# VH-VL binders against q96il0: the designs that were tried, part 2

Target 1, 167 residues: q96il0
Amino acid sequence: APERGAERRDTAPSGVSRFCPPRKSCHDWIGPPDKYSNLRPVHFYIPENESPLEQKLRKLRQETQEWNQQFWANQNLTFSKEKEEFIHSRLKTKGLGLRTESGQKATLNAEEMADFYKEFLSKNFQKHMYYNRDWYKRNFAITFFMGKVALERIWNKLKQKQKKRSN
Key: E = the ipSAE of ESMFold2; O = the ipSAE of OpenDDE; V2 = 0.75 times the mean of E and O plus 0.25 times the DockQ between their complexes.

## First folded at step 3 (VH-VL; framework fv_ebrasodebart)

Design ea1 (at its last look DockQ between E and O 0.03; V2 from the best seeds 0.00; counts 0 for: pae E 22.2 > 2, placed apart)
Fold by OpenDDE, look of step 3:
Structure ea1 (fold): chain C 167 residues (1-167), chain A 122 residues (1-122), chain B 108 residues (1-108)
Amino acid sequence: as target 1 above (167 residues)
Amino acid sequence: QIQLVQSGAEVKKPGASVKVSCKASGYTFTSYGISWVRQAPGQGLEWMGWISAYNGNTNYAQKLQGRVTMTTDTSTSTAYMELRSLRSDDTAVYYCARDYEGLWDSYYFDYWGQGTLVTVSS
Amino acid sequence: QAVLTQPPSVSVSPGQTASITCSGDKLGDKYAYWYQQKPGQSPVLVMYQDSKRPSGIPERFSASNSGNTATLTISGTQAMDEADYYCQAWDSSTDYVVFGGGTKLTVL
């Protein structure tokens, strides 16, 4: 019995971009696009005197980035797989081989591919809705913490000015 | 949205012929086949055959060979099923369905018409 | 011609798990497909390629294949799941499509 090959759920490898920014960088560094997600990873700078609030913000940004990378890596993989399957299935239905008589890869026309895109979007609509919802939640949280950090920095600057005036 | 819209109910006498239409929309008609499935009252689903909208190739159930003809009109994205020499046991709801032929010898019906009742009565 | 055998009826209480079987001699090498049909409605594809769900089909629907038997499983069965269920396969030898006899699922 041919082993029904367990469709190894090729989970996109968690491609931690091996891009290491220079150790002396005092700024966030943007890496090249990840090969799976096509998103540019950000390497967040860690200040020597990072406040607990700043640390919390940094961690939240990092977690959100990782979540985005994983989502899009998986989405792109699924898209590519389903696209290939669609092409092959339509060619099969037509009695056409995967290659033309000239040896070129058989392709579908733009109208046929439009059907695939419409179906794919329809199929993944709910997934995208959940993604968008969670994206907004995460970004609102980040923005909220950014505001808190900004207030903390203002307060610290005011305290330093008062101390300089008293001396 | 993908839709298959069938013609209305038919009443026929024994020995007559019936032709049911199925208009497809929302996808490239010539990229898929159309299958016909019937269901007698209170009975299960019976596959009748299929037609390729691409090349017009057909395959009919053995029981219906010689009595059934499936055709397509690509200009109107419409499939037709004609059943001849009707009998009382041909009374059924007739469905058209879009064929999905996938990899690994997968063959299934992802979209269905609303059905057409054909009544054969004396 | 390949024959697919289903139980004529299955009864389940709300919230319980329903299992509908489809048996066929060559089903071990073929994909089974499942359709739901409610009274007066057209069949709806609920499972394809053994374990894949079309868009809009709840996650409580699952399917498996073991040997010559395909099984449709409905976890947390709801009143709305009351319907006739048909398995379907494709016979490569004849190039025919075969349906099971159907199973009436009653939610008591």
Scores: ipSAE 0.377, ipTM 0.752, lowest interface PAE 1.5, mean pLDDT 89
Fold by ESMFold2, look of step 3:
Structure ea1 (fold): chain C 167 residues (1-167), chain A 122 residues (1-122), chain B 108 residues (1-108)
Amino acid sequence: as target 1 above (167 residues)
Amino acid sequence: QIQLVQSGAEVKKPGASVKVSCKASGYTFTSYGISWVRQAPGQGLEWMGWISAYNGNTNYAQKLQGRVTMTTDTSTSTAYMELRSLRSDDTAVYYCARDYEGLWDSYYFDYWGQGTLVTVSS
Amino acid sequence: QAVLTQPPSVSVSPGQTASITCSGDKLGDKYAYWYQQKPGQSPVLVMYQDSKRPSGIPERFSASNSGNTATLTISGTQAMDEADYYCQAWDSSTDYVVFGGGTKLTVL
């Protein structure tokens, strides 16, 4: 029977996404869908005797996940630091303290903050374009190696069956 | 670990040029700028200029306009500073530093290279 | 005119509080930054954005910036704090970085 609840769909242990990082249950994010190929999904696990291709694919997936996490961690840090710097600079220029009379952090209104958001987006425009290019290149490489591993596994099973029948 | 590793010491004659390299590692090179700062023997720090590793924009100290060129190679995560028409008063230790590109009012240097001694003598 | 003036030297006894000043016209309207440089070493950032302390810098380092003066304060000064200290600001009108002349802190 088809499931209707968004909560049940959102909490499913796994989806049919092409990119499903192994840490999804331990980390709060959702991987991107396969954008490069119509290849049939392959079941992935760490076998006792991992082939060199299988190991390369696993390391590429881990490195890509770490690269992506590093990029967004650095962007979030930069955003937070530059936002704080902007607010502090504008408050200092106005002769105001960093805290309100109630003791809460002083802030700027939406119109004042618009200059910050516009400049931040403009400054980071090219960086996000290069990130998107690199993201697609990494996911294309992962898809390519997934195909190579699938063919390797089929070939090995055919070789095993041929040897069995000849004996 | 974030590191900036500079090229070795150089001895030059007046009128020559020097090009110092600064190899960055341990961070996304294109997310930060590189500033160059020099220090003559027994003297203080003098800012020379800045380059963005993101888009290649530069800003040179007025004193050095026309004599300095800063470049980057993003494929090797390396920044370069070339100082031309050297004079004896250009003898100094030359530092590269990672320039945190804060919005408008904030430029500061959180990681520094080990320094490159350039000696200009006749 | 963006000039940052520091005293050439400051001397303190171990355990006492050292104060290093950095004077500039309307410096309190800008962020101030502080660097420590030990002999034969590269500078190290010790305070940023007037009063913020980077990770790994002891809590005995503090700073302030108001009016025409930024001040770096080291409480409970230790022999290892003996170094040159530079203040730094950024001039948004020229987009130049300016360093102070430096202050040699001597711990007797």
Scores: ipSAE 0.000, ipTM 0.442, lowest interface PAE 22.2, mean pLDDT 77
ESMFold2 (binder alone), look of step 3: mean pLDDT 90; pTM 0.934

## First folded at step 4 (VH-VL)

Design cx2 (framework fv_cixutumumab; at its last look DockQ between E and O 0.07; V2 from the best seeds 0.00; counts 0 for: pae E 11.3 > 2, placed apart)
Fold by ESMFold2, look of step 4:
Structure cx2 (fold): chain C 167 residues (1-167), chain A 123 residues (1-123), chain B 108 residues (1-108)
Amino acid sequence: as target 1 above (167 residues)
Amino acid sequence: EVQLVQSGAEVKKPGSSVKVSCKASGGTFSSYAISWVRQAPGQGLEWMGGIIPIFGTANYAQKFQGRVTITADKSTSTAYMELSSLRSEDTAVYYCARGGFYYDSWAYYMDVWGKGTTVTVSS
Amino acid sequence: SSELTQDPAVSVALGQTVRITCQGDSLRSYYATWYQQKPGQAPILVIYGENNRPSGIPDRFSGSSSGNTASLTITGAQAEDEADYYCNSRDSSGYHVVFGGGTKLTVL
């Protein structure tokens, strides 16, 4: 079989940054934008004395990030594939080449592309509905657990202060 | 086709707040980024922040973090920017602008602009 | 306080080619976007992404980038191109949008 002109990806693989935190770092850090999802990953620090509640919060944040990254990686690749197919179909129908006289890929203007955007949004309505509901549920849970961790840390500081006063 | 209509000019005292509205007409609101940009007299453009209403998360410029609140109301297709603790240096024209479709990697470019809202902060 | 640096002014003879430059470390990772603003008016988008022009922008406007530098090129400059030009991108963290200080183009 002949070699393809340019490799196309039909599905989005899970694209997580390979950046590893330094061993001595005591905080989360934020990596460069993921090339598939356009989201910046957070690389979570795991402290040696992480409480069970703190661990649950970190895992929830990590799971939410992975879910969000995968969703957008898949949607961005699907969007790019369908956008290119739409452009090629419309150029062919108009009798135009796939390349301009300068050698650049031919494109459609913004008004012509409006039909594609409307079609894509319509086709993905159900995905958007489920994504929005799950996104809100996950962010509510994260916020709730952040509050629980904050209260736990206050309680632990109060216990430590009382312990120092005791004989 | 898409138009952004901003609220009218405001005169404010130092220490107060201002809330500027930006109503979108003629298109899908929640799927496009809305940015707020200001320009002081004789000065350059300054991005204050933006929101993609379908995500509900606002993104703020570091300079304005803690003073600006950006929200969107999908039912009225209206974005809002509220700037608190006003100072005379906040005297500017405040623009809202719509970016591209949120699936595009360039969603925060600004292709449709409102006419601007003049906010004057004086004693 | 801008992370994107532009020359404050450039000039071009009528009909000649001019390049307006924008420099910043974040441009190694993020696209530059270009806006034109005439006095008393809202800005107009002229270039976004790698080299995309919105409808209504003449084909004499083009964009390019290399390393930490983005450029807006106007070939065959016309009198109506006299305006302020702003580059726009993400900051080095990637979280915020930033503008350059602007370049006043004078067409001689």
Scores: ipSAE 0.000, ipTM 0.519, lowest interface PAE 11.3, mean pLDDT 78
Fold by OpenDDE, look of step 4:
Structure cx2 (fold): chain C 167 residues (1-167), chain A 123 residues (1-123), chain B 108 residues (1-108)
Amino acid sequence: as target 1 above (167 residues)
Amino acid sequence: EVQLVQSGAEVKKPGSSVKVSCKASGGTFSSYAISWVRQAPGQGLEWMGGIIPIFGTANYAQKFQGRVTITADKSTSTAYMELSSLRSEDTAVYYCARGGFYYDSWAYYMDVWGKGTTVTVSS
Amino acid sequence: SSELTQDPAVSVALGQTVRITCQGDSLRSYYATWYQQKPGQAPILVIYGENNRPSGIPDRFSGSSSGNTASLTITGAQAEDEADYYCNSRDSSGYHVVFGGGTKLTVL
């Protein structure tokens, strides 16, 4: 029997190592994937002289990140739950136990799971459409504020150069 | 062993369309996403789009949106990529590749590749 | 669309260690996948996720990530490792796939 190489599922190491960026970091830090969303969280750096526009951008990025984390965490949990329920119900209907004779978790084949995937997609299609729409809106807003911040920085540099020439 | 068998080389005129097929053998077709990736001569890999056959839902790269259509026939375990309004710049090797599912395995990794289909667009 | 950037070419001496780097904003959210391509051949998956190797890929290949970067490391480069290496990842939406420009590895 070819040893089915254990698909090492990217089991996010269960250690909720609360990735605490070093306090003195002048850079954004990226944590390990969240165990529920499988998204890598970003810890945004806060400059000492953060402008109101920079702050607004940072907050918008943070809110968008949190939104993404929540969305995918919820989707993954819902998917896992419904998948398990489907498998259990189908096995029960077949008169099969939840475990094989070898003690392994009983699973359905891909063909049997096709109905579940189709149903799940159908049920969640609209939700995904809204997600995509909102994702674009949020990213557009972020990009817009990035542009504003860039312009502000340019303007501030120009003012500083003018002041240096006048002195 | 899982294999992806692609259709043969195509020579097309500008403005025409090409349809490339990719047949999966030796494994489950429905449990994986099929992606289409092209490579122009001496250039890098370019993702065109993909389909999850079970869902029948295709995703397209923005660059090809409106020009490419990806379909899958579960009964024959065959995926198709149709590219319309062909240009000289569309001359490339087109690959189909098998990858993970969006909801079950997020990674759009492509573990099995076809041998590629050469499409030449010439006047 | 989130772009992935790679150095166009790198070289390594036989038996030495080389790191190929991929950079992009999407790598903050998603893992990179690495492919090896030899001339006239289809790409081969070498690393997926953080550091997963498919069957048949030598243990000298490893993957890592830091910030908006992902790296493929070859520890003890062999002559047969001379190839083009491509990273890919999901874009920020998670629905699209993007490739890096590729890195040509020469083994000296």
Scores: ipSAE 0.023, ipTM 0.615, lowest interface PAE 5.4, mean pLDDT 85
ESMFold2 (binder alone), look of step 4: mean pLDDT 90; pTM 0.932

Design pab2 (framework fv_pabinafusp; at its last look DockQ between E and O 0.62; V2 from the best seeds 0.00; counts 0 for: pae E 9.8 > 2)
Fold by OpenDDE, look of step 4:
Structure pab2 (fold): chain C 167 residues (1-167), chain A 120 residues (1-120), chain B 112 residues (1-112)
Amino acid sequence: as target 1 above (167 residues)
Amino acid sequence: EVQLVQSGAEVKKPGESLKISCKGSGYSFTKYWLGWVRQMPGKGLEWMGDIYPGDSDTTYSEKFKVQVTISADKSISTAYLQWSSLKASDTAMYYCARLEYYYGEYFDYWGQGTLVTVSS
Amino acid sequence: DIVMTQTPLSLSVTPGQPASISCRSSQSLLHSDGKTYLHWYLQKPGQSPQLLIYEVSNRFSGVPDRFSGSGSGTDFTLKISRVEAEDVGVYYCMQGTHWPYTFGQGTKVEIK
């Protein structure tokens, strides 16, 4: 059976916005929207005395962010390509040129595009359902680890208070 | 890897016909536009026209509409640029390039070029 | 046709120094879809053109970080933060907003 050559899905280049927060920021920094995903990247602060639980939470947040960025970057690329293909096909069917009288790339009006949006949403419905499910799972895990980190911080504060009372 | 391989250099006389080729590989040939760009000796780049090999939809610059014919054979992933009657002024380098029409209307991959020399 | 005007037409740069090339269009390149279809190409000596920047500011795959594009409307700039010997060639801007596609005259970049 001839190995079906893996169609290299034109993955959106992982253009990680190299927005570097100011070195002195003791907080998470929100960057400008990514050009592919349109999502604002978050640069997570790394405490000097990061606990193993805090590190795990940070890594989980980062992985979730990267996952989300890649999903939307690819989805936006797919949407854009399929949209343009639809426009081209419809223009051709209408016997219209690819350019307007002003010389711009021809497009369709909102009413004509309604069919595309319905079809696109229908076609991608299952993909969005899986995305939402995974998004909830990831956020649940993050929230759970946030709770653990909060408890750890409370415990550490209590220990420090006890040590100060004993001295 | 996306590759565009063009036919070799051509030396012709005025009035002769010529057909040069551009073979695409490493991508879905029928899903991307393929453009032709002329570069006269020591000059800039001039867009000539495009073809969509999937349905052979073809567009031309007004300057080149009557001068050349663009075609494609999707079965062998090959596009063509053809002259019915060459002129000395057709002496140039000819590039084929893949057009990302649906995303940004840019040429992302280029052939190595075909030098066409038309001399008496 | 849209006229693309590049300045300068030639640039001689010392290695490690920055370079800047301007491209001006005769009309706005802002498309009704909200995108600006301005692209930059490099043609190295004896080679085919290669894409550097697409849609004003997006580096193409494999393009070094020293290349950056900016601009809007009718005025666009390609910048090289530190020119290297491999950056020698002719740079072209191209517009894809208006029919037909048009290129700038080219800017020849040489090393001093």
Scores: ipSAE 0.196, ipTM 0.729, lowest interface PAE 2.4, mean pLDDT 89
Fold by ESMFold2, look of step 4:
Structure pab2 (fold): chain C 167 residues (1-167), chain A 120 residues (1-120), chain B 112 residues (1-112)
Amino acid sequence: as target 1 above (167 residues)
Amino acid sequence: EVQLVQSGAEVKKPGESLKISCKGSGYSFTKYWLGWVRQMPGKGLEWMGDIYPGDSDTTYSEKFKVQVTISADKSISTAYLQWSSLKASDTAMYYCARLEYYYGEYFDYWGQGTLVTVSS
Amino acid sequence: DIVMTQTPLSLSVTPGQPASISCRSSQSLLHSDGKTYLHWYLQKPGQSPQLLIYEVSNRFSGVPDRFSGSGSGTDFTLKISRVEAEDVGVYYCMQGTHWPYTFGQGTKVEIK
C-alpha cells in the first residue's frame, strides 16, 4: 500500500497555489497556472440574483475544476517520483554511481529514458481512461445544467413579455 | 503519521564503540532514503550520510566516511549510526531524518535526536 | 563542498514586524534539470529541525503563509511577514543541488 506520507505528498491540496481575484469583480477571472497541476484556475463570479439552477451549475463547474486540478497535480507528482525511481534503478543496474563527478544527481539520456515513458503510460493507462470517462460525465452534466439555465432564462423573458402585454 | 524514534542519550569515553538507532513508522521504511545529521553543541547542522533501507545502498559525506558506519535492519524498520572508536570531538546531537531524494533532496521528517557525550 | 552563508547570524524582532534572512551559496544551486534545490528549516528551542520551505519558495505542509522564500542562483531570502512568538528559533538554509548536502550556519530569531 502507498506510504502514508507519500499519499499526502501525492495528493496536493487544490489550495496550494490559487489566484486571488479583484475584490469587486463582476466577471469570472482566469488566474495564473497552478504550479502543481499547470492548469489555470477560474474564479467564478456570484451574482446577487443567482437562481437555484444557476447556483447548481456554478457549484458543478467549481467542483469539476477542483477535481481536474487535483488529478493533474497528483499525476505530475507521481510522474516525477516514478521518473526518479526509474533513474535510480537503471543507474544501479548499470553499475553507475548516483552522482556525477560534480556531485549533482546523475541522469539518463533520452534514449534510456524512453523505456520509462513507455512504462509510465502503460502503468497509468487505466487510471487515465477512468479520468477521461469521468471528465466526459462531468462535462455532460455541466452541459445539461447549462441547457436548464438557458431554458429558465428564456422562460423568465417570456413571463416578463407576457406580463407587459396582458397589462 | 510518519514518525522517527531514536535511541536514548549516551555518555561514553574516548575509544569506546557506540551504535545508535532510529526506528521509522507510519510510512514504507524500505521505500525512502534516511539520512543522519550531526549538530555539535551550539553549532549548526551537518549532513553525515544516507541509506536506502530497501537495498542498503549507502552514501557518506567524505568527512564521515571512515569515522562512522550507517546500516539498517529492514525487518524491524530501524537504521543505525555506529562508531568503532569514539573521540571527544564526536560529542554532538545526532538526528535521523527522512530524505526525499527523488523530488527535491530535502529532509521532510526528523527524529527527536540522540545526544552523544564523549568525555574522559 | 558548497559553502552556505547566512546573514544575519542573529536577529531580534518586535512582534508583528517583518523579518528577512539571507542565504548565499558559493556556487549556483541551479540543477541541470532546471530546478533549484534550496530549502529552509526552523529549529525551535529544544526541538529538532522542521522543514519550512523547499525548492526556494514552496511551503511545506502546515507552514503558515506568513513564511515565504525567494531567490535564484546563489542568493536566497526567507521572509516572515509578521513575526509571532512561535517563530523564535534558529533558521537554516540547506542546498541539495550538489553533493555533499550542506547547511548554512544558522540565523537565531528572537522576540525583542
Scores: ipSAE 0.005, ipTM 0.579, lowest interface PAE 9.8, mean pLDDT 83
ESMFold2 (binder alone), look of step 4: mean pLDDT 93; pTM 0.945

## First folded at step 5 (VH-VL)

Design ea2 (framework fv_ebrasodebart; at its last look DockQ between E and O 0.02; V2 from the best seeds 0.00; counts 0 for: pae E 17.8 > 2, placed apart)
Fold by OpenDDE, look of step 5:
Structure ea2 (fold): chain C 167 residues (1-167), chain A 122 residues (1-122), chain B 108 residues (1-108)
Amino acid sequence: as target 1 above (167 residues)
Amino acid sequence: QIQLVQSGAEVKKPGASVKVSCKASGYKFSSYGISWVRQAPGQGLEWMGWISAYNGNTNYAQKLQGRVTMTTDTSTSTAYMELRSLRSDDTAVYYCARDYEGLWNSYYFDYWGQGTLVTVSS
Amino acid sequence: QAVLTQPPSVSVSPGQTASITCSGDNLGDEYAYWYQQKPGQSPVLVMYQDSKRPSGIPERFSASNSGNTATLTISGTQAMDEADYYCQAWDSSTDYVVFGGGTKLTVL
């Protein structure tokens, strides 16, 4: 049986958001939605005196964001591709063109599209389950480190107050 | 089979106009656009613009704004490109191509005409 | 306007792998398309959407995109592959189509 060459699944381009915050910003910036993922990228502020815990939190947030961007970019690409193929296939089967006489993009009715969505969701169910699991794990880790950073900041503030009272 | 057949070679004087035709067959003409691309002798491909055969919308390269006009006749499945105020540097092979809309609203050319040589000489 | 940059020429021996690059600032966000043009002929689409091959194009043709660089790869290059190759992209900011400068592939 000739090995059906693995159709290299079209990966979304790793589009680094061209959003660049102002250089003098001292806070996190939220960019416009990414073209592929439709997620808003966050540019994280790097403080001059970033603690090791703060750095770890920032890196974890950055990695999680990149992971999330890539997942949804690929998922949206796959969805768009499969949807387009489904529509084209069904239109062709019906002997219909890709555009209506009015020049509008030919679409399938809601019932026909419901079948597509059902199939797509069924096919991708496991993938979404894994995504959700990993999303929760990552967010839990982020929350945990946020707590640690908060405690560190409190502790540092208390030490500074004690030093000011002793002088 | 999808085909784009262009009009024959043209020889023009500077300042004249040329109109090249592109007859499409094998597909629903009104469902696609037509792009025009030219190639000067020994040079690369230069996109000139496109026209939608379904709504008549056009977009021309900035360099050719005011000198180029693209039209379509859906009854004959024919696209036309008129270039005015011809110069010696307009000497090129002119191609029509079918626009195809890819993913994410990207555009490319899946079928090409055979090309039309336009020579501008004194 | 977006600019796509290609090497002017690439030379390979028969059976070797040829690689043609196309660089552009928008290629990270837009699909690259590739065309083959033989002398006296019209361009032919050989690759679309970065890595997809049209029907009738040999399997020895492949393409990839990494960042702002698209690459057309021809494995086991044959004499018949001698041609000019053009990359193309769409610029969403202007709604223009942009071609690379073209690359002459010579099979020695």
Scores: ipSAE 0.026, ipTM 0.679, lowest interface PAE 3.8, mean pLDDT 88
Fold by ESMFold2, look of step 5:
Structure ea2 (fold): chain C 167 residues (1-167), chain A 122 residues (1-122), chain B 108 residues (1-108)
Amino acid sequence: as target 1 above (167 residues)
Amino acid sequence: QIQLVQSGAEVKKPGASVKVSCKASGYKFSSYGISWVRQAPGQGLEWMGWISAYNGNTNYAQKLQGRVTMTTDTSTSTAYMELRSLRSDDTAVYYCARDYEGLWNSYYFDYWGQGTLVTVSS
Amino acid sequence: QAVLTQPPSVSVSPGQTASITCSGDNLGDEYAYWYQQKPGQSPVLVMYQDSKRPSGIPERFSASNSGNTATLTISGTQAMDEADYYCQAWDSSTDYVVFGGGTKLTVL
């Protein structure tokens, strides 16, 4: 079996980039940017002695990553599609071609594009507000569990010192 | 295709034990948990517990503490549930289900085995 | 421990809208999940995370969860929707899974 997997998407249920971390890795692995979300996925290491608390933290981080990647993949596709449609519509209204005389893709200036950006933000405002609210809730929960895991690990180290002295 | 295939029906006497198997296929077995859910004849669903196929961690329903043991064998992608000291009220269909531990205080079961009838009678 | 209460039965005429409720203390603070079980068959997940629908589940299935009540709604109910329906949540105080008692949907 290879030590490093390939980036594949044909079996991904959420559109998240799928790749295989090196088999011998004992650490989380950061993959290449997902082409849809533009976010770098983290492939989480599952240690052999993962506590229930550590498992809850890992799964919360994993699901937050999947949620975040899915949201931005969808938004990036929608933004790109609607941007090109807006540019195409405005160029046609002005009687201009889709390409310049040099063959480069015709664009609109910043003032013309301002209408697109305002419309896009307006149409997606509620969706982004729900995203921001959920993002804060998820990050608060992750931070809380990170603190609990840190305290658990300190306690376990103290117990290890007690066992060494009693042996 | 994701499948969970369970062992066949069993008839047991009170005080005996039963061990039901659940063979998983079509997904990475170690990436999900397996929950066990039972259903007495004509009754609702009752969650029995959960096991991680990754590290073998378990969480058993309080009602069944001390009587249930859940295990996995990753080489065969098989989960097992053993219920000891059987009583007549343990007569039920026993299901295994793939357990994706969802975000924010949730477990849910996206794929279920076909069920195993365990009958406890004298 | 949390208890999820469902009506034991709901009857609707074909083409009408069926609503199945699931009540629990502060259930809206947890994600709710719904399963369909036809006679002699295993349960099938039909709604997850309050209102999300798995692929392959018809759009006539929808769900919501707020306050003390989650609701599964089936619009344009068909004879093939006749089944037992279970809600499910996670009890954060015990770290256990809880199912509702189930609701038999009859399509007359």
Scores: ipSAE 0.000, ipTM 0.467, lowest interface PAE 17.8, mean pLDDT 79
ESMFold2 (binder alone), look of step 5: mean pLDDT 91; pTM 0.945

